# VHH binders against p49116, part 274

Target 1, 238 residues: p49116
Amino acid sequence: EGPLLSDTHVTFKLTMPSPMPEYLNVHYICESASRLLFLSMHWARSIPAFQALGQDCNTSLVRACWNELFTLGLAQCAQVMSLSTILAAIVNHLQNSIQEDKLSGDRIKQVMEHIWKLQEFCNSMAKLDIDGYEYAYLKAIVLFSPDHPGLTSTSQIEKFQEKAQMELQDYVQKTYSEDTYRLARILVRLPALRLMSSNITEELFFTGLIGNVSIDSIIPYILKMETAEYNGQITGAS
Short names: E, the ipSAE of ESMFold2; O, the ipSAE of OpenDDE; V2, 0.75 times the mean of E and O plus 0.25 times the DockQ between their complexes.

## First folded at step 16 (VHH)

Design B60 (framework vhh_brivekimig_d4)
Fold by ESMFold2-Fast, scan of step 16:
Structure B60 (fold): chain B 238 residues (1-238), chain A 121 residues (1-121)
Amino acid sequence: as target 1 above (238 residues)
Amino acid sequence: EVQLVESGGGVVQPGGSLRLSCAASGFTFSRYDMAWVRQAPGKGPEWVSSITGSGDVTLYADSVKGRFTISRDNSKNTLYLQMNSLRPEDTALYYCVKGGYLPWKKTFDLSSQGTLVTVSS
């Protein structure tokens, strides 16, 4: 029995659409977000422990936690994505919608609160200087959450979560030995992920998919899709 | 050499049904996801449905969900699209495409002949 995650699971490389347009639009934002979603799901499906739970459990787990995984991915890839620029463009669009009476004030308030929560989360992770190993294990802790309703194999899921927590603890204690409270500061950030609405995330980042296909429908497809074309697209291979 | 040959199109009345077929050759069919893509006159290509290489999971555009069924027979290297409750807006040239659904994919290889579906009012 080896570690829960291998070095291949620590590597998390987002390939952005190229070139970045002069003016950000819904298509660029949706494409960028979709690439991160696919990368996150392919990351999860590559974990042997995750595979061992079986297809139905895998789908249920990811449907329950995709927003948490996606948000961790946004924080990890914030620089590569120029996330602050994307969020500024979204805020500008929302403020223009207020002036044009196109959206209700209550809805705009909910969306703005979501953006502020997201910015605060990403800023806290940046301030803590979370590294690639820490992100990998935080994603694993989120993925192997036994407390979502309707799950089977909850004992196995809980054991994988405990293993992820133990390996994260070991890593942090060895790598950041001088910072005795680092693990606690990292772990207390995780509950905020469950307060973020997956519906609002879908509206903000996946607008280009609305009316075409839902995230709920895409998830089981991503988890079982053949990888040859996907790998070709993300590596630029001919 | 990858070859895809679509067939099964025709003229039907609204509410009618058609079954499209795609004969694939030149690659290991079971190791690739497949898709159906349509192009209406004067419009760009629209993705319709995808199926995993194993056939275990399918994905549909919201415009066809509940009316169309994608399937495959890996022993025959053939992809199918069962189209029910057809509407005038389903009128298009239908293409089968090697490869899965990727939301950022901007181009499809539509070099095959396609099969024409006309839903006449």
Scores: ipSAE 0.809, ipTM 0.921, lowest interface PAE 0.8, mean pLDDT 90

Design B61 (framework vhh_brivekimig_d4)
Fold by ESMFold2-Fast, scan of step 16:
Structure B61 (fold): chain B 238 residues (1-238), chain A 121 residues (1-121)
Amino acid sequence: as target 1 above (238 residues)
Amino acid sequence: EVQLVESGGGVVQPGGSLRLSCAASGFTFSRYDMSWVRQAPGKGPEWVSSITGSGDVTLYPDSVKGRFTISRDNSKNTLYLQMNSLRPEDTALYYCVKGGYLPWKKTFDLSSQGTLVTVSS
């Protein structure tokens, strides 16, 4: 068949709230993260292979991998988002918090470790100078993961993942022909995504959601929402 | 011209139920997500619920989840809100809004009449 992704799936343009406030607050962070989440899910829903799996499978796949997709999006859009400034504001808030019990101390440690792992991941991707095609295929590899518990149609999902891996390999070998080990350096970064807690990501970036809507609830909504009236706010991926 | 006409409000005791309706015209109803928004006296607007254009997926804030049910009949261009286990804090003017849930949307078009819901003993 044809390629898994078209050129339109490489375009990934995040529209940020304008202008950035002088002092970051939970609402600005949440709005910025939400725009990226919506962009990421609209990117996924536009892939013909993803559509072919059907509604129930689509929802299950995205619920399983949204944190990995979101983290790749954070790395890809780190400069546009001023992600380092957002993370610094979160760290400052945590350091200035009054904590009295032992459980709160352990939680702060877990959150700080998560932030450091996220910074390390984003820095490693920046140092590798990952391009738009590479990000698109890495997101596809993550999206079409057949190894999440409870999935049906795992053989078809695995075939789409294999196709994504093959197309990434072809692209890297053609575009970066003199860098024999580039693909290996890129792929060894992916396991780190599964070590990052989706619950901590949700707490850090989505606590300001209007109505305290959970990510689990918003996923099927984004996958099925009408888009005409939101064009230009979600636009960037086909 | 987009027109939205809300109805079904009234006075009810705590624990009671009401069913709100919104008659839509001037646009292709089935191609738009729809929402309910309320405004209590002296407060800003609060999002109550959203439903996709197809009716396949709904969203609720924690404050009404399990008590309210949003639905639509695209053949009649009508949006509904079934409200159960009503509380005094649900007292507000209820508005039907063209458009769905969008976390960065700061304003709602509340130019329609609305329908008043009063929960009192």
Scores: ipSAE 0.807, ipTM 0.922, lowest interface PAE 0.7, mean pLDDT 89

Design B62 (framework vhh_brivekimig_d4)
Fold by ESMFold2-Fast, scan of step 16:
Structure B62 (fold): chain B 238 residues (1-238), chain A 121 residues (1-121)
Amino acid sequence: as target 1 above (238 residues)
Amino acid sequence: EVQLVESGGGVVQPGGSLRLSCAASGFTFSRYDMSWVRQAPGKGPEWVSSITGSGDVTLYSDSVKGRFTISRDNSKNTLYLQMNSLRPEDTALYYCVKGGYLPWKKTFDLSSQGTLVTVSS
């Protein structure tokens, strides 16, 4: 019937912790990442098509794709987050840990490979100059992935993904009419999101969550929490 | 004026159980996520558990997961915490707090009286 996404779904404004500390620490990184995660999930829960799938499906879907949504959010918000500075701080912390602690070489390799993949993904999106509409539809394509194990309502999820793909195509063809292969260049970036480990993302960005809560346990809470409280926290200072 | 009144605390032996209650007034209870926060003697406040306004989703600190159950009765404007398998380290003043879990929320309104839980060995 109507479009999958409205103009309100294109708006994606991350509010960073203020002020930025002189020295980056695990707590600041965790808070910044948590704000992005909450923003990403509140974005998803606001989509009428997503709401129509029901609570159980919504939870399963987001548990399967949160790392992909989070990574797209990191790319989209890279400048406002000063992501390069955060990643440099993480690398410096890892180097200090090697010097101070005995870390597994295999674990260090896995983490460094993850950081490299993340940097390459964000760089590729920056080079393509992906706009807000394109990010919104790429997030929708990722969100409405029918191919995750254990999902119910897969036919409806697939229909919503196809609708997202069609609306992205219409937008790109209209807005970037002279760039015949832009859509293809954008879409071939998406498979790389599946190569990044959600466990490594959780270790890098969400260590030190209050109560030592896991991302899997937070997901159903964020999807059902009272929106007014969340909005008050991110806009209350103005 | 927001008012929260905690009750149900007491002295219990390790392995025992207690059920805490919080009577809320001065706001539309069902439209707010609620939390339990505790403060052990000489320590800062520690978030324990949260529940959505509707009551359909809960979240627990790893230290209490599987032992504590948060619930609410919106018709009575009351929040509950069922505490099982209590440990000496659960000894604290327990506070009912308006508001849910936000990883960037550093302060809690602990202006209410709280209810004391003592687990004696």
Scores: ipSAE 0.824, ipTM 0.926, lowest interface PAE 0.7, mean pLDDT 90

Design B63 (framework vhh_brivekimig_d4)
Fold by ESMFold2-Fast, scan of step 16:
Structure B63 (fold): chain B 238 residues (1-238), chain A 121 residues (1-121)
Amino acid sequence: as target 1 above (238 residues)
Amino acid sequence: EVQLVESGGGVVQPGGSLRLSCAASGFTFSRYDMSWVRQAPGKGPEWVSSITGSGDVTLYAESVKGRFTISRDNSKNTLYLQMNSLRPEDTALYYCVKGGYLPWKKTFDLSSQGTLVTVSS
């Protein structure tokens, strides 16, 4: 009955590790990425429509779309993260791996292609000057995707996706009334998210996770962990 | 405020099993995620496993996955760690910690006594 997202779902504030090291390392990159991943999943679990789908469906949806949510988060938080600097550090590490013959040339090309696609996506979003409301609804559209393989029932998910699309349209038409084509420009960016490999994202950003935990294992944990503890660690305000 | 008392450690042969217990008091146990953390001689603390407040979801370090099982009994304010197929590298002082898995959490409250696990061949 109510709107899919409230003003609280527009707020998306990433707190970076402090202090920033003089030289970026795997630990700093992994901690930064982990903070964004946790923020993204806590954002998703706070949506009443998402809660209504139930635990099994929630886990299946997030396992299917975490890479899309994470990539949207990278674009939204690119300045806070100094993402260009992080990607440059990853590229430098890959170039060293080529010289030391530690990875195949084909694998390195695949990873470099992924980084270039990620940079292109983030640059396109920056050029469009996507605002917080638009990011919130784009994240909702990818979260409530009914077309991932292995989902048991998709009718409710599809209805929530359509609701997200409608609310985004209403917002853009009211806020950017002068730009008739803005919504179309935004929506045509979304298919690119599905072309980016979640396995390569995990390798680039999450190799140094404490305990070498996989993203697949951490998802159900984040979705059910104590919210008050997480909120206290992020803001210190609880 | 928070009091945690670990027990169940001992000396075992490689391939053996031990069940660790942690008696918690001073807080509403069921409303907190809990973790096991270990510290081997001369090394820093290593996170081992976490469990949600409800007990519904668990998370394990890759080094212990498939061998260790974390569980809890909220009616008894007790956390457990069932350790199977123990290896010499599992030798450490084991601590029960209030709080779950957070990759950016730099410190653990290791002020409790812990319980010593020694795996020797």
Scores: ipSAE 0.822, ipTM 0.923, lowest interface PAE 0.7, mean pLDDT 90

Design B64 (framework vhh_brivekimig_d4)
Fold by ESMFold2-Fast, scan of step 16:
Structure B64 (fold): chain B 238 residues (1-238), chain A 121 residues (1-121)
Amino acid sequence: as target 1 above (238 residues)
Amino acid sequence: EVQLVESGGGVVQPGGSLRLSCAASGFTFSRYDMSWVRQAPGKGPEWVSSITGSGDVTLYASSVKGRFTISRDNSKNTLYLQMNSLRPEDTALYYCVKGGYLPWKKTFDLSSQGTLVTVSS
């Protein structure tokens, strides 16, 4: 059977829009987020176990967990994205807006709470100094989640999740042999991903570029698009 | 040399239908996602629809979803756009483009002739 993930699945390189604007704007944020979403979906589709589940199961699985994969990607790519700067700019704008528009106060509060949860998650991952192998396996654990409503191949998905957990354990125990509690510290970070609303993530990061196409519609397209097309755009190849 | 030739445009009344065709040559058609892009008079280009190389998955702009159907015949190197329930706002020059949908894609290669669609009473 072999390992669930290969060394190729550890590589996760986000190509950012260039240059970064002096002042952040909606277009830069949405383009950066879209590039990360596509990278995350292409990462998932490259896993043989994921492809073995079949097209309908693949689509349902990713529709259920895209927000968790995207959030892990935000944490992993936080430095290259300047995510802290993006979130600080959004927070400043929202705080200034609260005094002007009482009709949107409840929604602003929900969005602010989401941003604070996201900041705490990313800070926790940074403090733990999560490496590329650990991120790959954490993404695999959330990808192969059998407990989302409406999934049909739950036994096989559960098998792949358990395999991801086992391989992560083997890696951490071998690589960080003197830190007996590292695995536990990493795994307790994952429940926080389920507390973040996919609707709020979509509102914050995708309004400008996906406004005419929903995440639900774009997911099956990303999973089946020709690889050369995507690679040509991110590597600069014609 | 990539060549794309659009056809099938014309003048129709609101509620009418048209079927656009794009004949492709100079590349392995089945290995590329394809798109339809339109440009209304005095406006910038607007992405309309995309289809994967295999034809298995399609994607539509919200303005045309449920009215337009993109399809392809890889044996004939031809892309199609079936347009139903046409509206005056669908009036534009329609272009066939090599490549699929990428949300960050800011420019399209509109060097082909395009095919004009006019919806008027």
Scores: ipSAE 0.776, ipTM 0.916, lowest interface PAE 0.8, mean pLDDT 88

Design B65 (framework vhh_brivekimig_d4)
Fold by ESMFold2-Fast, scan of step 16:
Order: C-alpha cells, then sequence, then structure tokens
Structure B65 (fold): chain B 238 residues (1-238), chain A 121 residues (1-121)
C-alpha cells in the first residue's frame, strides 16, 4: 500500500568535488564517481519497499545492479558532472597509454567500445529528455530486478518491480499525454544497461579505489552506514 | 567535547598479534561510524578499517583484509582493532577516528594521542 516512491525519492542532487582541477586526474574522476555511487546507494536504501526486503536481500540486489544504477546516474547527472569532459580525459589518458605501450591493443579496444556505449546511452536519454520522475522509476525497475542469480524473496521483488512499472506508466500517461509511445521508447533503453561491463566501469571510474577497497566490499557498508554524517556532508542540512 | 583515547600498541615480532582499544566520550558513540587510521614514519595517514554505528558491517583496506578485525562495544563506548599476522609494513601510529569511510575524505582528525605499533624482529 501507498506509492513505491515519494517526491523525496525524485530528488537526486550530486555535489561535485571542489575545486575542479585545470587538468582532470584519476583522483578527481574517482571522487566524482564515488560521490555518485554513494548518492545512488543512499537513494536505494531510503526506499521503504527496499528496506522491507531485509539486509541480505538489499546487499544482493545492489551488488547485482550497481553498474546499472551508476550508469543511469551518469546519464541523469551528465551536465552536473561535465561527463563529456571526464570521458574525454579518460580517452586522452588511454591514448597516452597506447603511445607508451602500457596497455594491450585488445584491452584498449574493449575500453573504447565501453566508452562509446556509455556515450550513446547518455545521448539517447538526453534526446528523450528523461525527467527526474522517469529516472527515479527507471532506477527502481533496475533495483527491483527479480532475475539476478542467487536471489531469495523473488516474488516480493517482482511485485515491487511491477509496482515501479505501473507507477511509471501512470506518470508518463498523465504528464506526456500527447506522446502515446513515450513509455515504450524509454523502456527499450534499459536492456543496454546489462550489456555494459561492471569490471570496465570499475576500472574507468574507480581507479583510485583499486587496491584499497572493492565495489563489492563497499556496497554493504554504504547500505548500513550512519546517515547523520553523510547527510551533513552532502545536503548542508542544519 | 569529543575525546578519543587509543591504547594497546607495543613492539611485536613479525607474525605476532596485538589488540588496540579506543575509549570514546563526549558524543553518542552508537550513532557514529568509527574508523582506524594509521600513519607510518615519513608517510601520510592511511585509512585501515571502518565499522558502522550498529556494528553490523565492517570495511577493510585490501592491505589488512583477512588479518585485522574491527569491532565495537557500544555499551562501553569502546572501539577495537584485533591485529593478527603482523608485518613490518604495519609499523605505524594508530588512531581511532569518529566517522566512517568516505573515498573522498583526504583529512582525518588525528588530534588524539594515537598508539604506536612497531613490528620488528
Amino acid sequence: as target 1 above (238 residues)
Amino acid sequence: EVQLVESGGGVVQPGGSLRLSCAASGFTFSRYDMSWVRQAPGKGPEWVSSITGSGDVTLYADSVRGRFTISRDNSKNTLYLQMNSLRPEDTALYYCVKGGYLPWKKTFDLSSQGTLVTVSS
């Protein structure tokens, strides 16, 4: 009972590191990406339906879908992040690695293909002019995916996904009433998220964490960390 | 007034064990994530481990994973670090810090005294 998402779940405001360096480096990229990852997981943990599934299920769901949530977050926050500038800096660093013969040609090709897929996804979302409510529901559909291996409580997860789909449909039909096919155009974008390698995302955006903490390890920590300090750092609340 | 008092350091041979303690006062201990941070001679501070306010979840730097165990007793306002299989590279001043792990956090409040751990034969 009640809506799956409230207006508070539509608000998704990324606080970027300051100051922005003249030349982007791995520290700035990693900090920006980490802030988005924390914001995305904090968003997920605030959903009452998500909390109702319990700690073990919450951890399993986010471990399975963090790359999809992160990629949706990149698309939603592309302007705030100056994502095109970050990707250009990554490409420049990659080209320098080719010049210095530090990476194999096959690996460089895989990474460039990943960057192109990411750019195409973000461009398609921008072209569709996806709004904050639509992003919130797309993230919910991705989060409540019952089809990941090893999940328990799959019937309850499926019910929450269906609720997210129905609420998205209701929103789109009311808000974009003249565009009969908008929902279909939005939903066909989602399968592309599962084709993006989480390993390559981790290497591109979380280089500063490699060798220190893995994404797999940090996930259960973010989901259970005390919010008082996190809220004070990101919201500026009293 | 937040106060943190570390203890339990000492000199041990490689492969040895030590248990560090941190007595906390001046804040509601159970409402805050806590961390251990170390500073080796001539180096900057390095985050080691964090634990949630409830104690439900722990996080470790890859360099100490499987060797160190962070824990807390909220009834005693005390944080612990059990260090096993100690290596010479673990030699450092160890500080407990109010607050959890944030990848973008570059500075730590090291105003407490810390406790010295020396691993040498």
Scores: ipSAE 0.794, ipTM 0.918, lowest interface PAE 0.9, mean pLDDT 89

Design B66 (framework vhh_brivekimig_d4; at its last look DockQ between E and O 0.85; V2 from the best seeds 0.81)
Fold by ESMFold2, look of step 17:
Structure B66 (fold): chain B 238 residues (1-238), chain A 121 residues (1-121)
Amino acid sequence: as target 1 above (238 residues)
Amino acid sequence: EVQLVESGGGVVQPGGSLRLSCAASGFTFSRYDMSWVRQAPGKGPEWVSSITGSGDVTLYADSVQGRFTISRDNSKNTLYLQMNSLRPEDTALYYCVKGGYLPWKKTFDLSSQGTLVTVSS
């Protein structure tokens, strides 16, 4: 009955496409976001507790929470990704659509509000200096959410979430013993993830997917794909 | 040396069906996800479908979803593409590719001969 996560689950190293283009475009943004998505899904599938739930439950959980995991990944990798530069490029493209009258005013307000909330979430996480262990357990809490419709193993999922919460508490108390309120400050950030729309996230980051597939349709594939070729593409090994 | 040999192409009327095959050798077939990629005359390569190494998960481009079915037989080292309800825009040279779906991957190893599918009106 070991810990829910091991040290291998704490390591979360995103490798960006190289070289970064002089002018960011939808394809660079989509590749960068897709690399983060794949890293996040491979992270989830590597967890023994997740593996124990079975393939159908795994797919259902990830379909329900992928946007929250992705958003936590954006916050964790914001510096490596140059996320502020990516978001600025998206805003500029959106402003061109306004000037060319290509998009409704209500949609633009929704998208800009989403971008603002994403930036504020990432800034708040950076200000708290959330470390890799804390991110790993926050992702586990989000992943093992028992309240999604259609789940069959909800009691076991709830036990895994409680284990993630307990282990995060133990880690924070041990590592940040002089900061009595750190756990509370961290956990209060999780509700902001519920304000992120998966529809808008796809529009912002995943417009350029080869084959025009949806994230919902890719998830079963990512969870079962062979990783040797993928790892070679990401690390540059052949 | 990795070898991929496509077959099963031909001329078919709109609404017709074809079944493509790809014989693989020179690598452990079951350890690799596989894909079909097509290239219409004068156009760049287009990813069509992928299947996991075990064969249990498939993925399709929106343009072929519901009409094409990818499958594999790991005991025969063979990849298949069942193509139903064919349309003139499906006319292309079809290639079997070692490797799965990556949403950003625009380069494919199309060094094989491919198999030509012509859907004529």
Scores: ipSAE 0.723, ipTM 0.889, lowest interface PAE 1.3, mean pLDDT 89
Fold by ESMFold2-Fast, scan of step 16:
Structure B66 (fold): chain B 238 residues (1-238), chain A 121 residues (1-121)
Amino acid sequence: as target 1 above (238 residues)
Amino acid sequence: EVQLVESGGGVVQPGGSLRLSCAASGFTFSRYDMSWVRQAPGKGPEWVSSITGSGDVTLYADSVQGRFTISRDNSKNTLYLQMNSLRPEDTALYYCVKGGYLPWKKTFDLSSQGTLVTVSS
C-alpha cells in the first residue's frame, strides 16, 4: 500500500572510528568497514517489505547481495571514509608484498583488478552525483534481487524490486526532469557490482574481525541482534 | 544495578566437557544480546561467543566453532556455555558480558567474578 521506502531509509549516516591514525592499519580499515556493514544491514532490516519476507528469506537475500550493498555504501560514504586513502594504503601494502615475495603474482593481480573496479565504480557514481534518494532505491533494487540461486518467495521479492524501480523512476523524473536519460545512466552502473568478488572484498576489508568470524556467519547475527547497544554506540548515548 | 554471576568452571582433562552458567539480574535480560569472554593468565580478554536476545542466532569465534554452544533461558535470566572437546588453550577465566558482538568494541566489562576453567591432566 504505502511507499517501499520512507524518509528514514534515505538517511544513511556512517560514524567513523575516531581519531583516524596517521598511518592506516588493518584494525582501522576493518573497524571502518564493519561499521558500514552493520549500518547497511540495519538499514535493510528496518524496511517493512524486507521484514515481511521472514527471517530465512532475509538471511538468504543479504548473504547473496551483501557485497553489492557494501560497495554501494562505500561509494555513498566515500568522502566520510576517506576511501581513496584507504585504497591507497591497501595498494601500498600489496606493492610491498610483491617486493618481499610474500604473495603470488596471480593473487596480487586479482586483488589489484578488484581495487581498480571498485575505484571505477565509486568514480562513476561520484561523476553522476548520485543523491541520497537514488542511493536508497539502488540499494533496495540490489536487496530485492529475485535471481539469486536458492531463494524462496521469488515472486514477492520481484514485486518489491519492481516497486523500488518504479519509485526510483518517479523520483528521478520529478527531481531531474530536464535530464531525460539520467535513470538509464544510473541503472547501467548496477551490473558492475556483480563483477566484484565478495571473497576479495572480505579479504581486503574484514580480515581483522574479532574472533575471525566470517561474513556468512555474522549476517544472520546482525539481522536479528538487539539494537540497544548498537544504537547506543552510533548515537553516542549510553 | 547490573549483576552477572558466573559458575560451572573446574578442572578437566583434554577432550573433556564443562557447562558454564551465568545468572543475570538488574536489567531486562531478554532485551539484550549476551556474550562470553575469556581471559587466559597474563593475556588480554578474548571474545568467545554471542547470542541474540531472543536466542534465535548465535555467533562463535573461529577458535571455538563446532566445540562450544551458547544458549540462554530468558524465563530464568540465565546464559549458558556448553564446552566440548576442551583443549589446554581453553584454560581461562570465563566472563558473562551484557551485550553482543560489535567488532569495533574493544573493551568488555569484566567486573564480575568470572568462573575458572583449567584444562590439564
Scores: ipSAE 0.827, ipTM 0.928, lowest interface PAE 0.7, mean pLDDT 90
Fold by OpenDDE, look of step 17:
Structure B66 (fold): chain B 238 residues (1-238), chain A 121 residues (1-121)
Amino acid sequence: as target 1 above (238 residues)
Amino acid sequence: EVQLVESGGGVVQPGGSLRLSCAASGFTFSRYDMSWVRQAPGKGPEWVSSITGSGDVTLYADSVQGRFTISRDNSKNTLYLQMNSLRPEDTALYYCVKGGYLPWKKTFDLSSQGTLVTVSS
């Protein structure tokens, strides 16, 4: 039985749409977010342990944790994405909605708090200077979470999660031997992901999806789409 | 050379049904996701549905969800679109497209002739 992750799972390169528009419109935001979502899902499906769980379980897992995976992806790709600029643009768009009285005061508060939580999480990860290996293991820990409702093969999922944790621990001990509490500092960030609403994330980043499809409906498709086609489309200019 | 030939279009009453077909050649059909795209008069192209290469997973635009069914027969290199409960707003030229769903894709290769679907009372 080999490691859960290999070096191939550490690489996580997001290609942004080109050219960047002068004004970050809903379309650009949605495309950027969608590319990240696809990258995250394809990362997951490239893991042998993930494949071993079967299609139904795989789909259920991703449906349960896509928001957390996406958020970790945002943190990891924050610089390449210019995430602060994207979030500012989203806030500006929300301001327009507020002026048009399309949202209740309570809803506005919820959405703004969510944006704040996203920014805070990403900033905290940046401050910790999380590297590619650590992100890979953190994503694996999040992916193989057995505590979501409705999951099958929870025992196997738990084993994979433990393996991810162990490998992360080994990596941190080896790479950051002088920082005895680094692992704890990293892991303590994970609970913040559970406090974020997937619905609000979807509304903020994915409002411009072609066909108005839901993330829930697109997840099975992303997991089964042809990889060659995806790669060809992502590397090209939209 | 990639060749796609659509068929099955026609005139139908609201609530009626049609089944479109697309004959594909010039590429390994089973290795590619396929899509249906439609273009109504005076409007831009609209993605309708996509299906993975194996045919295991399908995806639909919200506007056709529950009414349309995409399928494929890889042994025949043929893509299908079963359209039920047709509405006047479904009136369009329907194109078969090589490639799957991309959330941001608004432009499509519509080099084929398409097949015309007209829904009218």
Scores: ipSAE 0.877, ipTM 0.941, lowest interface PAE 0.5, mean pLDDT 93
ESMFold2 (binder alone), look of step 17: mean pLDDT 84; pTM 0.846

Design B67 (framework vhh_brivekimig_d4)
Fold by ESMFold2-Fast, scan of step 16:
Structure B67 (fold): chain B 238 residues (1-238), chain A 121 residues (1-121)
Amino acid sequence: as target 1 above (238 residues)
Amino acid sequence: EVQLVESGGGVVQPGGSLRLSCAASGFTFSRYDMSWVRQAPGKGPEWVSSITGSGDVTLYADSVKGRFTISRDNSKNTLYLQMNSLRPEDTALYYCAKGGYLPWKKTFDLSSQGTLVTVSS
């Protein structure tokens, strides 16, 4: 029985669409978010413990936590994505929608609150200077959540979550030995992820997916897709 | 040398059914996700459906969900598309493509002949 995560699970490199358009549009935002979602799902599927749970459990887990994984990914990749610029473009579009009476005021309020919560989360993670190992273990903790409704094998999932928590603790205590309370400061950030609406995230970042497919439908596909084609797409032609 | 040969198209009335086939050669078929793509007259290519290399998971465009079924037989290197409850807007030249669904993929290799599906009254 080895460690839950290996060094390969720490590497999390997002390749963005190139070039960035002069004016951001739904297409660019959707492609950028989709690349991050695909990277996040491929990260999860590479974990041996995750593979051991089997296809049905894997699908159920990721369907339950994809928004938490995606939000952690947004925080981790905020600089490479120029996330602040993307969020500003979304806010501008929403302000125009208010003026044109295309959306209800209550819906716009909900969406704006979601964006502000997302910005606050990403800012808190940046302030804590979360490293790649810490992000990998935080993602593992949210992935192996045994408390989602409808899950089977909950005892095994809980065991993997506890293993993720223990390995994170060992890492932080060894690497940041002078900061006794760092782990506590990191872990208290996680409950905020559960307050993020997956429906609003899908509306903001995944409207305009080719074929108008839902995230719920894409998840089992990403988890089982052949990796050769995907890797070729993210590295470009060579 | 990748080669794909589509067949099974034809003329059918609205509400009818057709089954398309794609014979693949020149690559290890079971190691690649596959897709069906269609091109309506005067329109660009539209992704229709994808299936994983193993055949375990499928994905469908919202416009065809519940009406079309993608499948594959890896022992025969053949991809299928069962089309039910056909509508006039399904009229298009249908292509199979090597590779699966990627949300950012805007172009497909449509160098094969395709198979024509016409839905008319």
Scores: ipSAE 0.757, ipTM 0.901, lowest interface PAE 1.0, mean pLDDT 89

